# VHH binders against c4kar8, part 95

Target 1, 263 residues: c4kar8
Amino acid sequence: MAELSTPSPASPAPLDGGRGDELEKFTLRGARQILQLLQDLITHRGLITAHTGGGHSFMTAVLKVDEERGRVVLDPSPDPQANRRALAAPRLTCVTQLDGIRIQFPLVGLGEGQDKGRPALFAPLPAEMLRLQRREFYRLQVPLAHELSCLLKAEDLARKPVEVSARVIDIGAGGVAVVVPTGAAEFVIGGTLPACRLALPDGEPIELDLEVRNLNRQTQRNGTEQLRVGLRFAALPRAADTRIQRYIFKTERALNAKARGGL

## First folded at step 8 (VHH)

Design h19 (framework vhh_vobarilizumab_d1)
Fold by ESMFold2-Fast, scan of step 8:
Structure h19 (fold): chain B 263 residues (1-263), chain A 125 residues (1-125)
Amino acid sequence: as target 1 above (263 residues)
Amino acid sequence: EVQLVESGGGLVQPGGSLRLSCAASGFTFSEYDMAWYRQAPGKGRELVAGIDSGGYTYYADSVKGRFTISRDNAKNTLYLQMNSLRPEDTAVYYCAAQKSFYGLTYYRPSEYDYWGQGTLVTVSS
């Protein structure tokens, strides 16, 4: 009866447990390195997606590191249900990016508390953090100004064909993550969505087949809930692959130039 | 020697009120975040209310609007004013102390340095 949600490298969802020996070279285990990376996330105000399992996640951020007690302090969700799910979870998988590098780390033993009267979540410092610089793990966070969308061909709640315009929130070499309105369509993990149209800022929409890889219900900072769908590119033509790679390269280059004040 | 001594528990009828006190000694009370926990028969220990060294308060959803936590640093005493008591409030009530750290308070029993022996509150007709 229960479906296994399989995270994929084509989505922002956690890795499904790739080869440990391949990931070891990207794993930080030194206390100083872990503390420095957490501090970098604080300094850059990095938004973190915390996955609680069962296809649920919420947006958070590292507020503080309590080195004396070995704790990381997190911003709670404005949605009480998201916080209850997080506190009940045996493990959170936290995913973020810093300077285009994918960062992923587990938090175990989440608790609740306060920071100067403000609600807070806390957990022991992670024993390890993944810092992935490989192209296949890279996900470009799509700027809102680009208004990137993907027209999905799916089924509604009555199992009838429907077209849903979904906002693209991240894009990589292997796929996209999109946000769809709650209840607008049903998705089956492993199902194929044929002849979808990915709209890039330059040129005609790219027509492609997408495979559903994962589903996450995410609570945003404003308290709204959204369905995040991870989609893998299937049978991508070379010309389409080139256009997608060009978009990623140009956008990342522009974001880096902006961050350095060169624009 | 550190001590936390609770008092004020007893038998009360539904809708009644009680005020619990916790007298602290052997540490600098003003530097500690204080809390009330309770344990009902057959259940685990749960947070009722907290008050940090800066006076900021926290309440469990089950007691919001009915209970008030307060502290008197001059008397080294923590209080819990309990109004509109219900049978489900029946429990042993414990005070607990956690060393304050730059305004951070952690609401987990293992985070507390010191605990009282508890005082029984029974809400029954």
Scores: ipSAE 0.341, ipTM 0.754, lowest interface PAE 2.8, mean pLDDT 85

Design h2 (framework vhh_vobarilizumab_d1)
Fold by ESMFold2-Fast, scan of step 8:
Structure h2 (fold): chain B 263 residues (1-263), chain A 125 residues (1-125)
Amino acid sequence: as target 1 above (263 residues)
Amino acid sequence: EVQLVESGGGLVQPGGSLRLSCAASGFTFSSYDMAWYRQAPGKGRELVAGIDSGGYTSYADSVKGRFTISRDNAKNTLYLQMNSLRPEDTAVYYCAAQKSFYGLTYYRPSEYDYWGQGTLVTVSS
């Protein structure tokens, strides 16, 4: 059984570039760190999904790093059409996973070459690599029995202040997803909701600012429509972060123990 | 001074053959990956064939089976044997050199250290 509603660490889908500021702290820009991470991918024969745009991707791997000339060498696809799309693309977005760590990096200026007679693709070394531990992208599906809620301070369609008690569907280190009745409030992607209150099972509600990241119209199995809102924690205090992480870890451990027949 | 000097170009009828030579001087030829590129009027430079310092060869699909690249390290010379020539093979042919690095050769004009002045090959009736 799984009550987790989060993308797998192995998910090939690229993370949203509009979250650039949130992901900056996980972005490696040091030349030696980048080289070491690429070498780790070589050592572990990490499979990479390379996205060429337009919904197209292909499987590749880092074969070698040419430190002297600043190039990464990639395994071509056995599909010639995939290679042609890759070479024509202005940018590749490479996604892989190593030991529970999600790694994502851009490659610009892909070209063709050879390695001792074997066809190869190459590109300049990436200027940056995103390295995320599971903690940073993991989201716990909140058990209904916990009755987790977040009191949102938002505006209605007439721009009048309203307070909406929203049920928390999932929670992670970076935010929550909530459900609200259709028309209860107006949400705009990138908009801020100040001084909202997150109610965890233990202790006082956590007061925090939330940023709207995504909106999804959902139809439930019973035919009822609801709006699911993805919200990012803005400037989360360390004490609040500690409480949220503790809740996530305890709940995940309890769910894992129950799934394995423990509790 | 480093020099790459191409020779052997000329006018040939369709179906004919030509052998291009590239004489290299001023660098350790045996330590370089060598290539033939061509440029037709109004087009960019495209790879024709490459041969690395270890003798491994690569060919563009358009010339595979018709052209043969080879090298003579004792004479510091690169060759391109061109058979079954077609009008679309008409171009200026350039010899290019890229310092060999652990068997890796990059087929992009900007990756080459040295270029010859080119030799014209015209295939027409």
Scores: ipSAE 0.494, ipTM 0.807, lowest interface PAE 2.0, mean pLDDT 86

Design h20 (framework vhh_vobarilizumab_d1)
Fold by ESMFold2-Fast, scan of step 8:
Structure h20 (fold): chain B 263 residues (1-263), chain A 125 residues (1-125)
Amino acid sequence: as target 1 above (263 residues)
Amino acid sequence: EVQLVESGGGLVQPGGSLRLSCAASGFTFSEYDMAWYRQAPGKGRELVAGIDSGGYTRYADSVKGRFTISRDNAKNTLYLQMNSLRPEDTAVYYCAAQKSFYGLTYYRPSEYDYWGQGTLVTVSS
């Protein structure tokens, strides 16, 4: 099952998939982008869950960004024990949400002091911030009736080009999972398949580059073996992203309607 | 049949309080992110407060500290406690439901699966 690694559903717990490269494309490292995102959290008074390790956390907020000193100012907890735990922690993992976007960032070197005569917590500006939209975690199981396929441009065992039409079994904003007959082509994790074509039920096929993320051999009920390949979208064009999202939303709502109908 | 039915609206003086309720039926309430939106005459719908299936809350800046959103999954009911009401809070208040996805909520009107018919709140002297 090629899924983005997440904590329990609806949990504010930190994302720890063990696949750091999966989250790289969602990670902001530009100083201007980081400052702007922090300012958005201030403007919207976004509540932050700060995880101090050992299953402990407290609620805080960004009160101020001090660009000249390279620091953020945080609201301390009314619980003195939570503040002592935070100050003792080597790292805080901060998790919040803004307009359906999950935001997560580390703070290292937390200190305490005063801001405008009131107690405050201080930390250096984060070097990175993770920004994930709801769509990044959702994977739609593709109805068999849709006959959704992807024409893969791969190589055989002799490194010769081969085209394989693969059935798409699930699809999300970040990629697809497909099934191919065992031995149809050679796949290597981290390898790129250029100029593949994703055939949605409506419209022309979408041309896109796919990166192999995982491989799983599975035995069907009839005893035949298939290779399940998890594929990441590489540099997806905006128009293609829009069409894929519309397909996902439309199909999900249709499936919800069928389930509610009960006929 | 899915229904969201708001109640508790009415006329109140500035500085007063009201508690809105939204009774949900026809879906598994505990699996949905819930929100209150409002619409004043001549304006678009704006977020007042949201609460996801895990209890995480969000408030518009204009109501933070005055309003409290809560939910009771056993009763399939969403609440909005409104304190220190101002004339600017006058609007039709709508209950909205969005299927939960891994703790992520999209706070825009087009993302909600179900909407109530609204309840009018008038704040005037």
Scores: ipSAE 0.000, ipTM 0.127, lowest interface PAE 11.8, mean pLDDT 80

Design h21 (framework vhh_vobarilizumab_d1)
Fold by ESMFold2-Fast, scan of step 8:
Structure h21 (fold): chain B 263 residues (1-263), chain A 125 residues (1-125)
Amino acid sequence: as target 1 above (263 residues)
Amino acid sequence: EVQLVESGGGLVQPGGSLRLSCAASGFTFSEYDMAWYRQAPGKGRELVAGIDSGGYTKYADSVKGRFTISRDNAKNTLYLQMNSLRPEDTAVYYCAAQKSFYGLTYYRPSEYDYWGQGTLVTVSS
């Protein structure tokens, strides 16, 4: 006899396992708010970094929200290994931005499917989403045309000094995320990189000390792999802070003007 | 009330061909994504091929180029044309139906609303 029952989807895991009461005021739990936020990510074609654990992640996007079945549908990676890691993971931690606001949510119970002949991934709708709507959490996605770089003073495997030119992919009041060439240097979480040089438009490079906060190997949507390094400003002079904030403000203003007035 | 009835299974030699049919009744066939799953002894059910309500198809890598899935909405029937059969294709083949949602198909056994009883395909000399 064939089985005819369809089980209900599992409840999604809580954000951050209850670590911080501080994040509660930024947590969305209303079904309408969650659905609206997911729809906004679709409308703005927001790129999502899905962390599968073990320092691995892949780039994805929300394709659809299936409210009838309580599912979110995601664009799979072109790298089959990244998809296999995702399907085997007990949880995905999804991180993205919308208008400079950091958004994070968990997905549990990932499966595979198809959308009009194209491969797709799916999971139950998250019961909660984190929306960090504070100036200090704002992160600007750096336009590729700006060619913004940071010269890192790091060490190789033998602890010898090396200089690495890294592309800045996002920037905020508290730090930057950079992409480094494969094998360029050894990075240790909690380690300090002294006297690095951040190249911003309209002035001399800013010299600053950076602390390594996270390391992530990302499989891009084109299937290539890159090392993403999250760096915190260890000590930021007031003049440097002002220049960084002005860059963020001007760039966001220009991007918003393009979106609203673009011909 | 709802029925999915498979037919066309049997014994065939390696390199041979079979055509499976699945006759559906008791629901609006054209509104359902249809699939063939198979299960060999001691193994779980695995996707063979799927066809959604819009006619888009999906094939497992192991059968791609050898099998063809099709549907006839006027006859409420799903088909699987199996060519170049191999001993490893030996399994019970199941017809499955999932309510369509604007081109989204979820390829997990638990996502299907209706299942047939299965038809045995044996590939052996």
Scores: ipSAE 0.096, ipTM 0.611, lowest interface PAE 6.2, mean pLDDT 84

Design h22 (framework vhh_vobarilizumab_d1)
Fold by ESMFold2-Fast, scan of step 8:
Structure h22 (fold): chain B 263 residues (1-263), chain A 125 residues (1-125)
Amino acid sequence: as target 1 above (263 residues)
Amino acid sequence: EVQLVESGGGLVQPGGSLRLSCAASGFTFSEYDMAWYRQAPGKGRELVAGIDSGGYTNYADSVKGRFTISRDNAKNTLYLQMNSLRPEDTAVYYCAAQKSFYGLTYYRPSEYDYWGQGTLVTVSS
């Protein structure tokens, strides 16, 4: 769960542009990826809120992409004042959603045109598009057979350091959920567990600083009590992030293939 | 060699009429969206009228109802019929060509592939 500037990804308001380093991993810059995403907006008739600055916005949609000229063509507003404001703006910030995925992109150099006699707005293709995929907040249920574990550097009730090998039950881009026997260690919401070790099948354990986000005590069918701990990745090097994402996608692909074959 | 050659400009009295022609060569005229732009002394180039490869027209508000743009693909020629001329219409008039893409026309000078040298229209008593 990456911590993003307010408003939330579901909000129509633009995200904070000053968080470039935090949003970099969600930003598309490949020309083919940008073209494909714009084409998806056309195919799904995605409604776009275009922000012109100063608290003003209007509703639009991508009508066409002119790949030969490198232009995106937009539906003008039925309000002439909104169109004049858009044309006068140095940039538009466009915000939309497809299947729960937030998409945001800038358009610079807006102009007027026509499409077979109908008024249209156009701009050069954006150089980047922000795509906050549902996958970044998805939690993969870890197969028991993988025996995925995280060695936690925690404290007991007397604040003495203790190492607890915890079973990873789910994993996502922003963190893991683990289970530990009740009483194995003390956990405090908002507390940091430094230098923990996440064991993935593809190499050496990954050293991570983890933040405790939630605690849930569960009684199992055999009467034993376990503590479920939700942990956020506090600071994740690119290489570690890549390894975790690779594990998630490979495992999900394998599970989906097996499920479809078993239908 | 691509050429756009304008003709028909001149001096006219207010309320008079002129017909501008633009002869195109060196490209497939029928595949191009055509436009007339004008530039008055000390001002930038502004759209007067456009006509796309399908015959759809667009006019600047200042000339709507007074000017008529047309094209003859067999003769590779663009026309501008100018009626009820005003002193404010005084400018150099330029013919411009933009390759047609999926029925789209972009009304910005930098979007045009080819430009003529211009013809002067002076509206004065």
Scores: ipSAE 0.552, ipTM 0.825, lowest interface PAE 1.4, mean pLDDT 84

Design h23 (framework vhh_vobarilizumab_d1)
Fold by ESMFold2-Fast, scan of step 8:
Structure h23 (fold): chain B 263 residues (1-263), chain A 125 residues (1-125)
Amino acid sequence: as target 1 above (263 residues)
Amino acid sequence: EVQLVESGGGLVQPGGSLRLSCAASGFTFSEYDMAWYRQAPGKGRELVAGIDSGGYTTYADSVKGRFTISRDNAKNTLYLQMNSLRPEDTAVYYCAAQKSFYGLTYYRPSEYDYWGQGTLVTVSS
């Protein structure tokens, strides 16, 4: 009966429904607000993690919003098994981020269809969307070009020590999210990974202890399955905290400058 | 009065062929996405094949390569050419119409505006 921590806003793991009272003030229920937010996700090409239950998810995106019929049209997975799981699920929990703001919404009654010969998934418009606009929950999406990695000290299925170089996909003041190939190591929620090494572009790797906060098996857009692990900084020296904050600030500034240059 | 009238069903041996037709009236056929659904005894309705107003087609995995859906807007008629028929193709086949919106077609029975009464296809030896 382990209790799960609250995932970061940028984490693909969904927020617990039992926290509805705390999250109510961040919940959008106006039809126009919901339509505008979905359109913003289309405009910004927001990548969405759709959770199908049982620890499974797949990467998708909103392709279109059919306002006339009240439907959201989603990009199907190239993995047919992921699509079958999604269609069989009573509910999808969709999680994404827009400009550092966590967005989460349910889709009920997923079906299949097409857009001019291209396969598509669809569902009725969500009745509510969570838009969590809190600075303390900010997570930087790490650019692939940075090739940020964290060397994890974990255990395999036989409890034998193993080292895994994991790609860092997001980073914040409280932790990181990493991706590892399925089966590379075993992780237990609440478990501690001692003396892991976070490699930032400038300077020596940062040695730190990480606590496993959440786990998610995700089917990527290319059909490949991967394990996403949310990790909390168990103890962070001031010098390490300063370096992480500097990296986040510098990278966000560079990304903002690049985005404005594209306008 | 909107009507969809299916024809062409019957008894056929495994490996045989049948061509189903659906005659549409009472609406502008060219503005509708059309589909064939089937229902075997004790089962729900399942998609067999669809064709949108632009001519784009889709097929259930079980019928790909064996069935061909087509439409003739001048005759307001939808067709399903069924080849290499199998006993598991035995079902009542239904014609369905969904108004086209922006190239999007939703393949769920509840998304269709109009349904035919069905035509029985029996594949047995």
Scores: ipSAE 0.480, ipTM 0.802, lowest interface PAE 1.9, mean pLDDT 86

Design h24 (framework vhh_vobarilizumab_d1)
Fold by ESMFold2-Fast, scan of step 8:
Structure h24 (fold): chain B 263 residues (1-263), chain A 125 residues (1-125)
Amino acid sequence: as target 1 above (263 residues)
Amino acid sequence: EVQLVESGGGLVQPGGSLRLSCAASGFTFSEYDMAWYRQAPGKGRELVAAIDSGGYTSYADSVKGRFTISRDNAKNTLYLQMNSLRPEDTAVYYCAAQKSFYGLTYYRPSEYDYWGQGTLVTVSS
């Protein structure tokens, strides 16, 4: 039973409503719990992927919480089109992660405003927030300094074979999310990319088959648009699985140590 | 008893100038973010310009470089200097007040606590 809206583990894509009954125990509905979680996102400078529908999203962050008026304040996109899509959307689905915990929440009634002369977006506080502490939903945000890449074997628009070196932006037990330049290759959801090569900092590239699970055109905080591709590991060898888990574990520990003052 | 009273509207030719004033009473003006909204015939209210309690300003793209919002806390008065007026600027102009929170101002009409009665601006040859 596959669900079209169920996101790949390799993507920050939203979890669909078909899983709602299973997710109820992870849903926060208390006003004080919601306020505390939003404040934690501010404190940790958590980057949020805001999905506006139609395969579009933009990068944002919680700037402030106005407890008196019951509003959350978000960083607008430098791309005016992304902001127009967000303001026109009946609902934003916001997805982020803190210390391996997946956080997802809806925003309804998005509007515009300012913070001391700086443009801002605002919405009523969400009535609920999803907080998942399950390891299968954990996505390690790959540090830029690691220069993690995956050489994809794909096809261009003319169905000619093409090799694309894609930057890995997140990695988990089930897959990776990569950034691909617009027009570099043609991707079909459910399609298989054989004999791709994942380059980890330690050792030889890992050869593996990847399945395309999702596609998202994301507007970055600097206003540039990128294609994010969520890729599932198909038939991952045990040795490769061990190396990927080791990389995730070591990087998570290093990031936690840095956050605690460089232990 | 809260009051916002607009004045300075009138008929002006394209390319002309007008200065709108909004006199506030019944609340601590210096603690409020102020804004000018306008409503053209058959259209909804839209933000023209805003100025927060700290003096930070914001403008709609259609008026940037032509209009200047300012405030005088000693006189409890909000101003809008309108230059290079165009026919599409024809509207009823409303003064609005929103309680300030750490420099946050929300541009939705429902977020404003107090509104004036409006002053008509007609730009026609």
Scores: ipSAE 0.400, ipTM 0.776, lowest interface PAE 2.7, mean pLDDT 86

Design h25 (framework vhh_vobarilizumab_d1)
Fold by ESMFold2-Fast, scan of step 8:
Structure h25 (fold): chain B 263 residues (1-263), chain A 125 residues (1-125)
Amino acid sequence: as target 1 above (263 residues)
Amino acid sequence: EVQLVESGGGLVQPGGSLRLSCAASGFTFSEYDMAWYRQAPGKGRELVASIDSGGYTSYADSVKGRFTISRDNAKNTLYLQMNSLRPEDTAVYYCAAQKSFYGLTYYRPSEYDYWGQGTLVTVSS
């Protein structure tokens, strides 16, 4: 099964631009914030993977920021061919990481220059930078003892409504992964499941819309197949978000206490 | 009034030499990064050589080892010594000035504050 999961913080792969609406809350557009983040990359000597398109990329770093002229200065590749591809590209997608925080930004209008006789690449400051906190990538593995479930409002192959109680195997700020028996319902990547109910231990089930993000048919060690479905929360209300985060926090704290022998 | 005035162009045979000069006035020359650009018939403008306010130089691969850029801040003058000239060096040569910033020089033509009128160099037998 093809999977469109969000790359991990350590992954150099760029995020899908078609998810602009989902990523807007993580996008920095203020000039001061952009300058500060670029300066942090300089201070921490962050390595950047610059994607030039067509499956090509090279390693670079921010050397300097020219605030007066609105330019970022990059370390060129030791490979002249990589630099030629970068200069010919209409756009670079730069991906890096600071302390587990994924940072991604576009550069348009790349040019060449020098820094005291040393070759350098430069581009106008990016108009936006994506900064994804670890919170978006954190997934709590749900303890079996919690018997966490999500009642899915789905359709069978004949488009007939069906309700499936699915076991929640992991949960994060952006969604859940559930397990369903093979053939229990029809799932299509990008499809919306409206008015599903997520049951947490404390309180009433949370009613929410879920988008199917990925499907994985997994064969277990006993030979049994199960369908793992990745589901994204759509338009999650603050109260629901708070309850989910509280559950994650409490469960993680309890697991940590148990691992330390009940400290 | 800011001016950059090129001189020294002309007709020369392949293998010959020319020295171009660019006289600058109306600004503090020592605070500017200077460059020579050229434009051949039917082609776009390209960087030939640059020298920053600190004296650091850079050259296009096609001229490296044959051309030498230099500056005289006391005379407010930029030079380009061109040796072993080839027919492919035929172009109008332009002097350009960019305000210096911590040793950074950007080679995009729009990054230069001032441009000369150009001087024609023809390499032909």
Scores: ipSAE 0.413, ipTM 0.780, lowest interface PAE 2.4, mean pLDDT 84

Design h26 (framework vhh_vobarilizumab_d1)
Fold by ESMFold2-Fast, scan of step 8:
Structure h26 (fold): chain B 263 residues (1-263), chain A 125 residues (1-125)
Amino acid sequence: as target 1 above (263 residues)
Amino acid sequence: EVQLVESGGGLVQPGGSLRLSCAASGFTFSEYDMAWYRQAPGKGRELVATIDSGGYTSYADSVKGRFTISRDNAKNTLYLQMNSLRPEDTAVYYCAAQKSFYGLTYYRPSEYDYWGQGTLVTVSS
């Protein structure tokens, strides 16, 4: 979308398809590969952010793949307005992660239906899916129990300085995504937030200059709206990079141990 | 060959009742999800009610509590019992069939394999 800046590869917002041949290496077009990847999302209960355009999205999941009819079945939002926006959109851009690998795919021709009396959304199987395995696209979903926060130095709606403690929902080599209450601060895509403080476990807060890369008003599974802000690290020091990588590595190992019946 | 033949339409006064039937032939009725759609003058087709092969039903908000969809697989017949009829229910009523897939029923008209010719319901005094 021209009015919003191009999303960073490190953000939960859609990647700009205008990169052309660079993304071709990561694009799956085989029917078997697409079906297998969708099935993997079902098996791992992967949450999907479905972008409907205009800075709006909702949280969904793949419930089923109807291979005989060539349809993917999605969990509708409990917010009827989010579902109406999705059904009116010419295209949904779906963004998710599987084991830290960024997955993005379009859905065209979204419709309504039911699964044994329960409301459902459906669309034709995507013709292509993007699967990015590079470090620069890797994002760790931050466990809620870690209570990671970033103190943002921004401006409110009246252009007055405000400090907002934002919850970090994902983190990667290039940046973080945070949640702020709608109206808590004003963000301008491309704007710089100086001297923000990222609080990681085990150590002093990291002082960072952050660039606003994307803004998304997301309807959650419970119907609540929140503002998600994608922030890029500006001039990240090596020591800070090392601490972020260590946190990601340790957290991923702990999550893998927990999934396999660890302590 | 496949046929869906609707019957039971007519003129009725507000507050009255009608029972629509749709006789199906040429396919294995029990393997299909069935629906009633309607089209009022100058309007597009809207979904009224569905019943899947397993017997699960859904209704448009405008008809909930007034209309009942049912099926008789032994007779290959779909029914719509319409009670407390209103002038706003005036439309041509169509039955439609969609092959059942793992309990999924899609509400888009293009997802339906077979359609009847329709029966006119007029609610007027």
Scores: ipSAE 0.343, ipTM 0.743, lowest interface PAE 2.9, mean pLDDT 85

